# VHH binders against DNA repair protein RAD51 homolog 3 (RAD51C), part 32

Target 1, 363 residues: DNA repair protein RAD51 homolog 3 (RAD51C), of Arabidopsis thaliana (Mouse-ear cress) (q8gxf0)
Amino acid sequence: MISFGRRKSPAIEETSLATSVMEAWRLPLSPSIRGKLISAGYTCLSSIASVSSSDLARDANITEEEAFEILKLANQSCCNGSRSLINGAKNAWDMLHEEESLPRITTSCSDLDNILGGGISCRDVTEIGGVPGIGKTQIGIQLSVNVQIPRECGGLGGKAIYIDTEGSFMVERALQIAEACVEDMEEYTGYMHKHFQANQVQMKPEDILENIFYFRVCSYTEQIALVNHLEKFISENKDVKVVIVDSITFHFRQDYDDLAQRTRVLSEMALKFMKLAKKFSLAVVLLNQVTTKFSEGSFQLALALGDSWSHSCTNRVILYWNGDERYAYIDKSPSLPSASASYTVTSRGLRNSSSSSKRVKMM
Below, E stands for the ipSAE of ESMFold2; O stands for the ipSAE of OpenDDE; V2 stands for 0.75 times the mean of E and O plus 0.25 times the DockQ between their complexes.

## First folded at step 14 (VHH; framework vhh_enristomig)

Design s1 (from n2 with M34I T50F; at its last look DockQ between E and O 0.71; V2 from the best seeds 0.00; counts 0 for: unsure alone 63.0 < 65)
Fold by OpenDDE, look of step 14:
Structure s1 (fold): chain B 363 residues (1-363), chain A 123 residues (1-123)
Amino acid sequence: as target 1 above (363 residues)
Amino acid sequence: EVQLLESGGGEVQPGGSLRLSCAASGFTVSSNYISWYRQAPGKQREWVSFIYSGGDTYYAESVKGRFTISRDNAKNTLYLQMSSLRAEDTAVYYCARTIVTAYELMKGKFDYWGQGTLVTVKP
């Protein structure tokens, strides 16, 4: 009588999503104001504390005075917990929560989003490197569209800056992706309307294209000048939530004879992007080319212009071919483990690979 | 229709000055980001200067301190005041919109190059 011990299936603790909504509830705010904050996506004290009174007022549709009071309360509440002796010091727990709460831009490929921790993170610089044809520009265009997805649809409702250094930006492709995005939103909002009486999002593909600021850069000097101007530009265009550079090193490969100088300039540029990302809570995506480097007896993919540049980026993603399939690999991240995901480039933009859907069914 | 028309080019001695004009039509110069470019014979096109909607200006290092980009909003015209001209400044000079929306790009409102204006710096 062999007693087959029923292995209790581990109860997936649903508990973690409920806790993050709780901090905004701790503020002594009217239910109305609290509702407005939550509706505006301000669910964490840290998210409130990091926003200007004017922005908070706008986002939550409250008065600037109210916003100021809320910020004051949020700052007080943040200060009363940990006597951080050092002004601006955050505890590791707060940092973790802040990082988890960072808005992210979807790639429209869930497998890729998963390895990215939900998508391209704001406040970070993400380098995406790959061989020609691997779809770097496609990802850039996709992100320039997806950043515009309204908050009601789970997006950021932002605008994009696209810096094109190679002339690789195809407006027709952007339109195709925009059309597909609109269709996806319509499907989603249609479903929500049917079941929840939610308002339908009325975006046109043309509107999406109007929200992509396109910069053609023809030289490294122009690129430097533009990057120096971006702070002002973004300050005047506060809705910008992503900056895409396609590609970051193109002009520096051709026009620089001095490797040391090149590296220095690129490093400085990277620092500027990091500052921009943090200051304006936007995502910076740096597309880069990779070359094959022979190292330790094998050919390895290396980012163009060497590893010195990589230290300036928060996240590094390497795009590569595995046979006829495209893959993304998290090469470096402070918060993400190394992982790979397949993606496909379709007429509708980035999507999951069909092969990934088959593998999940066989497990 | 978006049009840019460069003028003011000519022959000048080293150390001389020249003022280029770029008359714009189909868009407002004051509301756009416009650049001067130049192309020397047998060389690639080189960026020279930015002017942005807010009036901020940027220059290539090669022309910094010598060239001044400006605009007249009433005339919808961009200018490039060039001083202390050098032989290496010899080029065809172009103006172009450098920042557009993807929508404008789709509508063909980007990269309107005029015919350019030739600047020749000769002793």
Scores: ipSAE 0.696, ipTM 0.848, lowest interface PAE 0.5, mean pLDDT 84
Fold by ESMFold2, look of step 14:
Structure s1 (fold): chain B 363 residues (1-363), chain A 123 residues (1-123)
Amino acid sequence: as target 1 above (363 residues)
Amino acid sequence: EVQLLESGGGEVQPGGSLRLSCAASGFTVSSNYISWYRQAPGKQREWVSFIYSGGDTYYAESVKGRFTISRDNAKNTLYLQMSSLRAEDTAVYYCARTIVTAYELMKGKFDYWGQGTLVTVKP
């Protein structure tokens, strides 16, 4: 289109709306939920925090449980917002917002994001352990897709590295999750185009798949070599914002007889991941198989790698079954208390459970 | 269609040398990460070496200093120069792409392994 002589819209109104939309998008919500809130007129934290969960659910056409979690997140976000009234107030306010907006990757499950402080944290190494079938690979794939959500839609606009040791990565599943993500973003871009005259964001599922670098690793020696190479690879691909290792121990369980030496080698590798996460401001997610042991109505979780390993990872999340429901438990974090949340694995990816009240106490 | 064709195997005495070739079609060796693997009879598959698209090379400890990976971009061919061969180097050797995108994985049958080429080091 050729430029036309439109009357300028009020600058103060446009600035206020842009600021309001920016504040609402700091919440760790799925693109679908965020789009529904914005479409219903909930574009700032004060508008969200000023209504009841029942009213929010009706207005935004979301469940009452979703509305409650949104209100909880909005109230938490408001707690840090009143310190910079001194000279340089814009800079101090910007600094506060940058600190509050530390990079995180949504899991698409807001209950899980909440116990994670907003999602999987960049600059950290997070171990996610669980039994077969609990959804470890599903979470890895979800994060590989979600890291790519554009900044215009509240994401990081990054790319993913997926290191697959056993061949568990199912590309058909990644496509399904990417398709669902694109559908959610289309709701959001419809709003942004209508209200801000922004360009339509065109992202296809195949674009998402192009941005996942897949490493198939067949031995522990190859795994060590690739980890040693990752710094150079990421230096040449600076938009990588997540590295998934699925699973970190598989080749070491098969070919290492000396358990103490195995633990030392794995711990050294994890320290290299921690340095990568800090250097490039990206998230590292190490998937690991663990067992749960039943002890009269409760589960005791056992990790194969011991205490030395636990000091090499920033966060530890344990996934487990409680009946036929999946739960995640924060076992270790320097910034978050132990907590649990349920999640489901659907055809569209990870989502909230229909029964959030079934949370399991700390073990 | 992506294809990898290994050749250059054979019988050799201990301490001898061989050069293996891997002819690639359907993709460019200079723009990809490509590895050599081997599988001895009754053993699990073992990584041997890979070459980074920028030319850096990496080796398993068991072959470091004895094997050299290289490529010829004009022929779109990967090589493994094997020297000081030992009986434990007896295996079928394969080449494979080390890194692909998930899009490439979705769109094609990626044969991570060719037919292989047998290397036998006689006692």
Scores: ipSAE 0.478, ipTM 0.716, lowest interface PAE 2.0, mean pLDDT 76
ESMFold2 (binder alone), look of step 14: mean pLDDT 77; pTM 0.771

Design s2 (from n2 with T98F Y112V; at its last look DockQ between E and O 0.01; V2 from the best seeds 0.00; counts 0 for: pae O 8.5 > 2, SAP .693 > .668, placed apart)
Fold by ESMFold2, look of step 14:
Structure s2 (fold): chain B 363 residues (1-363), chain A 123 residues (1-123)
Amino acid sequence: as target 1 above (363 residues)
Amino acid sequence: EVQLLESGGGEVQPGGSLRLSCAASGFTVSSNYMSWYRQAPGKQREWVSTIYSGGDTYYAESVKGRFTISRDNAKNTLYLQMSSLRAEDTAVYYCARFIVTAYELMKGKFDVWGQGTLVTVKP
């Protein structure tokens, strides 16, 4: 029997973070093969990597050659530092996959990653606006953790700078997210070790926290001074691959009477961040407040910043409530089409919402 | 345990000078980003100055040319030399680590606000 959709099973839920990081979608598969894998419950790289080619072929109702090619692609995406001799030499297919790879940081929400073109982009300044409680700080913390995912596991192996203007950063939450990330990496690495003889990555939550540089900034003058110094700090700490500013406008809301001057100073700051992103090939994420009221067909920034600000940020993402669900919307980007995706904030971090799966209702 | 002990405050005449000290324990001043802050009566905390681990110094515009931040690595002590003091400089002055890792924050080794030291510039 063919089901039009199904509820998330416990097995699917157990791999939700791995789905966000190592989703089968990231493999270049035909729609028909992707559909068969999803129907058989293979929604993430770790579930694919845990089976033999004969089991995969049987479970997904695909040929053994198709299953072999899928496992070959999954192994090429594994976290080991060297290619397996069993996989053989590079070919044109392998080179195409490498050319499509861009330096991006997963959000741990695969639907959000999809509208972002794979995640938060290095070399870009991305503004993320949202109302209080929508998850801005959660996304900032998530990215500060996820940037550290080793290259062997598909990440950047970088470090994070977190600039906290509001005091919103809670280390207990960062620890929870780091613990969940380590747990998922241990599951992935353990399965890759067992099935592909890949080396197991050993990173502890404490190591993740040690690699987040926390800057508490208490005034707009201090904020300006810090931004002017960041180039030197990053030169001395070369592995930084993400800078989070939470939030970029907090200290500017009450201290300036002249809106044009305030906009000019903030736009100049954003341009300095753009130069940093380009020079060091890192991502800059500027968190910003949005009004709680829906007006002019959208949520507005709490501090109106005009065209110069808009052109100083590469991308703008707006987080909003649609009913009791959280949504992200690509408001402006030179390369990404306008799109939206739902997400949830869980005890383990950001995840897909249940609305990404169809389910049957009795009433 | 991380501790910061500010001292050297007191009363001065306008145009006078004071040197504030911040004795640090539980970490090395020379390998950290260290800052001075102040809070005047009825006002929010204001950043004053930062010395970065590489030795570069930064100042708020209101104190540039009058205040000098420095450190003595042998004594593990941060200083703020204040000159040409004005009535507007009256405040409680605090030292703190400017940057910490999230691990250090988790372990409670981030000591931002101690008792401070009061500087009063006479009218």
Scores: ipSAE 0.432, ipTM 0.686, lowest interface PAE 2.4, mean pLDDT 76
Fold by OpenDDE, look of step 14:
Structure s2 (fold): chain B 363 residues (1-363), chain A 123 residues (1-123)
Amino acid sequence: as target 1 above (363 residues)
Amino acid sequence: EVQLLESGGGEVQPGGSLRLSCAASGFTVSSNYMSWYRQAPGKQREWVSTIYSGGDTYYAESVKGRFTISRDNAKNTLYLQMSSLRAEDTAVYYCARFIVTAYELMKGKFDVWGQGTLVTVKP
């Protein structure tokens, strides 16, 4: 009677997602204020402590006095732990949680969002490069619309800046995407209302268009000037949550003869965008073109103006054709693994490819 | 089945012109990176031209200003218009599809080739 000892399968410890929400709960705040903070994405004490009272007040829709008190409480709670010799020092764990909690802008393509870690991240500069016609502008327009999705619908409720360097922005297309977005929100809120008695969100496509600040740039000098002005503009328009540049290198390809100077200016520009992204907790999306280089007898794809520019970006996404299908590839990211996803450009904007739905069913 | 079929090769005098065709089946030419290559006798295969899905065109320095790559979307056909032909242009010309993958984005891969068409430039 050989007793076959049942090897107990190791219990997958459900590390409860519950622990990370806990720190903001430790503050002696009213449930209402706590709810507002959490809704605003302030789930960690460190995230609260690092924001200005004015920004916290705005983001959480509380008074500046309340925000100040919250910051005071947060700072007191942070100070009772390790005497960080340097004010503003964050531990790596808090940083990780902060990154995970960063608001993201959906692309309306779930497959693309998945490889992006949920969407385009705020506080980061994301370069999106691709060949002509691959849909870079479409993505830019989509993001300018999607950033406006209300928080009740899982969005940011923000505004967009669209910097057009090539004259590629089509307002009619923006309207189409806005209309589709409104329809999607109506469907969602209708469902929520039907099943949960939630309030319906009423947005109009026209309102969405009004919330896109459009800038036409016709030279590299204008581009530089505008970028230098963005900090002031954004400070006056605090609801802006995304800046899109379409495209970042267009004027620098044609108008710059000095490559070294070009590289320097672009690097400085990238640095400014990174600073803006962090300072205002907004997403920066830099659209760029991919060029072909022939080297050593082989055909190669490269981002316009080379790699000297691209290292200044937090995330790099490359859009490309694979057969008849559009794909996005995470080329560079500090937090995301390299991955690819298909996407489709439709009359309603970006969507999942139909082929991706078939592959998931076959697994 | 994915395939490419070249045609239009032949004998031509120096300074003459010739138009090569590459008919594609199993995929759409306009949605892909398409290239022409050539291989002269006793030489390695060399790149001639590429057209992107977006319509951008690229040429080897040796053929720049003389050759034009184009496509007809309705016919799903790639073309190479050759002008001012030289003896050194004598080769078997191949059309190929360039595939970009997540792992090969920067280098690419030619995954489909035609059988080739011979171009002979003789006095």
Scores: ipSAE 0.015, ipTM 0.308, lowest interface PAE 8.5, mean pLDDT 83
ESMFold2 (binder alone), look of step 14: mean pLDDT 80; pTM 0.796

Design s3 (from n2 with Y33W V100I; at its last look DockQ between E and O 0.62; V2 from the best seeds 0.00; counts 0 for: grease 24.6 > 24.2, SAP .704 > .668)
Fold by OpenDDE, look of step 14:
Structure s3 (fold): chain B 363 residues (1-363), chain A 123 residues (1-123)
Amino acid sequence: as target 1 above (363 residues)
Amino acid sequence: EVQLLESGGGEVQPGGSLRLSCAASGFTVSSNWMSWYRQAPGKQREWVSTIYSGGDTYYAESVKGRFTISRDNAKNTLYLQMSSLRAEDTAVYYCARTIITAYELMKGKFDYWGQGTLVTVKP
């Protein structure tokens, strides 16, 4: 009696992509108008409330009157909390909700996304530091692809700017990640089509590559010039939702003799990125090198060019090795607790580490 | 096919002037960010100037006030007018498309660099 061991089909962990679509549903709107809003990407009350009636009307293909009414409803739904006594003042609760409702770019690693609060946040500058080979560029490329995930698939449907200072961008790798992303979307949309009659997303890997604006920067002066012009570029390319700088300090390590001047320039640059992130509601990701500093009797990872730069970033993530495994650590964030997550760099891009699935079962 | 062809290089005395040309094919210069780079012997490639699609121009500090980047839309040609040339300006000068898509990067040459044109500033 040869006991045919039932190979337990790996439970496809249903990544709960479903949760973020919820808030626009709370408005007492007609299904038609609601559909238009969602189609226009207005899935959050805060996103609706922050738009002009004219813009909302245009974007959602509704009348200005309808848009005004929607805004009024959105504002009422937002304002049934505390009377903002001061024009432009947001209460802490509203700020928290706004922050929670910020669109995020997935890393395709759920464990990493979890410690990031759902992914890389728009309107923020996220510094990602790590040693060479830890996968910084991989994360940058992954984000440049993932920002393009359609809203129907839970993404932003945006475009990416990739600023390459080191010549580290591998277009072949971008293609691989894009292919994997397309496959994932096809799987998702296929499932949705089968169960919900949803339209299949028809994206090609080539389309994804076309939506990555690539800048090669060969000097710190060029970098400064580019950063100064990014506002204009982004204003002309409103679909851009992420700016990746790989790496932010490379040219400043080699080409600057004056440390004080270097620090000042980098600080100014960081401020410009913060301004861009807020103004255009995009994510800025600054990849940086880390060095080991000996402090207080131990070796600590420190960002290249010192801590003065770090004050200009909203979030700081440190990538590090723990043995043969890659980890990300939230070093600094105004909203996120310090936490660590493992990640793996695969042929398909960033993914959860296989070991993480085992640890959760033992707790 | 995207092509860039630099010309106008040569030998010039210090304080002299030279005008470089970059003839582009396969894309429209006026619709793109275009840059000049230079590489001196034994040195790394250096950014010189960029003209943006909107016509704005930026220059490296080392060439600011001496060099002028421009374009002729009808000729689909990028120019670099160099004046008050110095020995330190001796280099191979390259033109490049500054911004490309990753798709274009995959299909084409990196930065769509031309072959370059040699500028030699000698007494």
Scores: ipSAE 0.755, ipTM 0.889, lowest interface PAE 0.4, mean pLDDT 85
Fold by ESMFold2, look of step 15:
Structure s3 (fold): chain B 363 residues (1-363), chain A 123 residues (1-123)
Amino acid sequence: as target 1 above (363 residues)
Amino acid sequence: EVQLLESGGGEVQPGGSLRLSCAASGFTVSSNWMSWYRQAPGKQREWVSTIYSGGDTYYAESVKGRFTISRDNAKNTLYLQMSSLRAEDTAVYYCARTIITAYELMKGKFDYWGQGTLVTVKP
C-alpha cells in the first residue's frame, strides 16, 4: 500500500494535511467512505467537486451511487470557481491557497491574467515586448495602480516604482486608471460592508498616485546609476511590490557603438533586477520594443540582445496586433505554458475583449 | 509648499569656477535623491549629477572630474561646484528631486524644478 521511499516533513505535511482532511471531515460521510476518499487523494472539497461521479467511483473504489451522493454533498458546501469573501469557510481556504502560490498582480484583464497564472508574478522579471501603440505603457500604468489594491480585496497593498526613459508616462492617464480602480473598489467594498459587516475600505485616486514613485531617466549613464542604487531606495520603501521600466533599452539603441559592451551592460542590469525581485519579493516588469518582423516562432526584439539577457528575464510576453484586436502571448516562461489572450485598452484601463466581432474591414 | 530656488549663476571666462546653490523648502533635501540638470538653448535637458540618500554621488561623463555635487542638510541646500568651465557648459542649470510621486508630478513639474540659474561661459 504505502511506498516506503517517500519521506514527508512532519511540520509541512501536518499543516497541509490537517487543513485538507478537516474540510473533508466536514461532510456527513461514513468513516469508511471518508477513508477511501482520503486514500485516493480527495482531501478537499474542490478536489471532490471537480470530477464526475463515474471518475470518483473508480478512483476511490466506491459505488457510482455513493459517488453521486458525495458530489451532491460537496456541491452544497462548495462554489466552483468562486473567490468571493462572502463565505467565511471559503475565505479561510482562499487565504491558505495564497500562502502556497506566488503573489501576482492582476492586469484587470481576466483573460490575460488566466494565461499569466493569475497575473504578473512577484519574485520574477517579466519582459513585455510590443510595437509602439500596442499598449506597453498602458500595462505598466495599470500594474502600478493594481499593485495597490488592498489585501482584503485580493491585492498586494503595495507601492510602485515607474522608471520612465522615453517620457511616455502620462500622469493624466494614470489618474484615469486610478479613478476607475477606485470605482471598482468602492463597489466591491460596499458589497462586503453590506453583507459581512466588514469595514469599508477607503481609497482615493490621489492616494494611488502618491504611491507611484516616478523616476525620469534621460541617459544610459543615469539609468545605470539608478539601477546600482535602487536596492537602497527599496530598502527604505519596503512596500514597493512592482518596478516598471519603460523602456529598458531606449537609451541603449542609438548612442552605443560597442555592441558587445552594450549587451554586457544590459545583461548586468537585468541580473540586478532579478536579484531585487527575489530579495524584496516584488515584480519587475521590463517594457521593450519588438520589430514587426516575425521570425523563429516569435516577434523579435528591436535591439538584438544576447542569450545572457534571456537568462536574466524569467518570463517574456509579446504584445501584437491580430487584425484590429490586441493579443498577448507567453513567449517564454519556466512555469507557464505557451498561450494567447486578447485584451482591450479602454478609458478605464485594460479590460477583456468582449468578443471577437465578425466585422469586415473594407479597403 | 515645495519650492526650489537656484542661484549663483553668471558669466565666467573659460577655465573659471562657479558655485551654484539650490535652496529648498517644503521638503527635506537629505531625505530625497537630488539632481542637477542643464538645458542649453535649442537642446534637450541634460542630466549633470545626482546625490543619493546616504551621500553617494554620480556624474555625467561630460562633467566628471570638473563638477562636485554636495548638500548642506542644516541649510536644506543643494550645491554644484563647477570648475574648469568650458563654452559647452553654457546653459540654464536646474535643481530637482530625482524621484517624486505621480501625485507630485500631477501638481506641477514647475514646483519640483527650480526656475533655473543661467551660466554663461564666454567664448
Scores: ipSAE 0.669, ipTM 0.819, lowest interface PAE 0.8, mean pLDDT 77
ESMFold2, look of step 14: ipSAE 0.626; ipTM 0.787
ESMFold2 (binder alone), look of step 14: mean pLDDT 80; pTM 0.805
ESMFold2 (binder alone), look of step 15: mean pLDDT 80; pTM 0.801
OpenDDE, look of step 15: ipSAE 0.709; ipTM 0.866

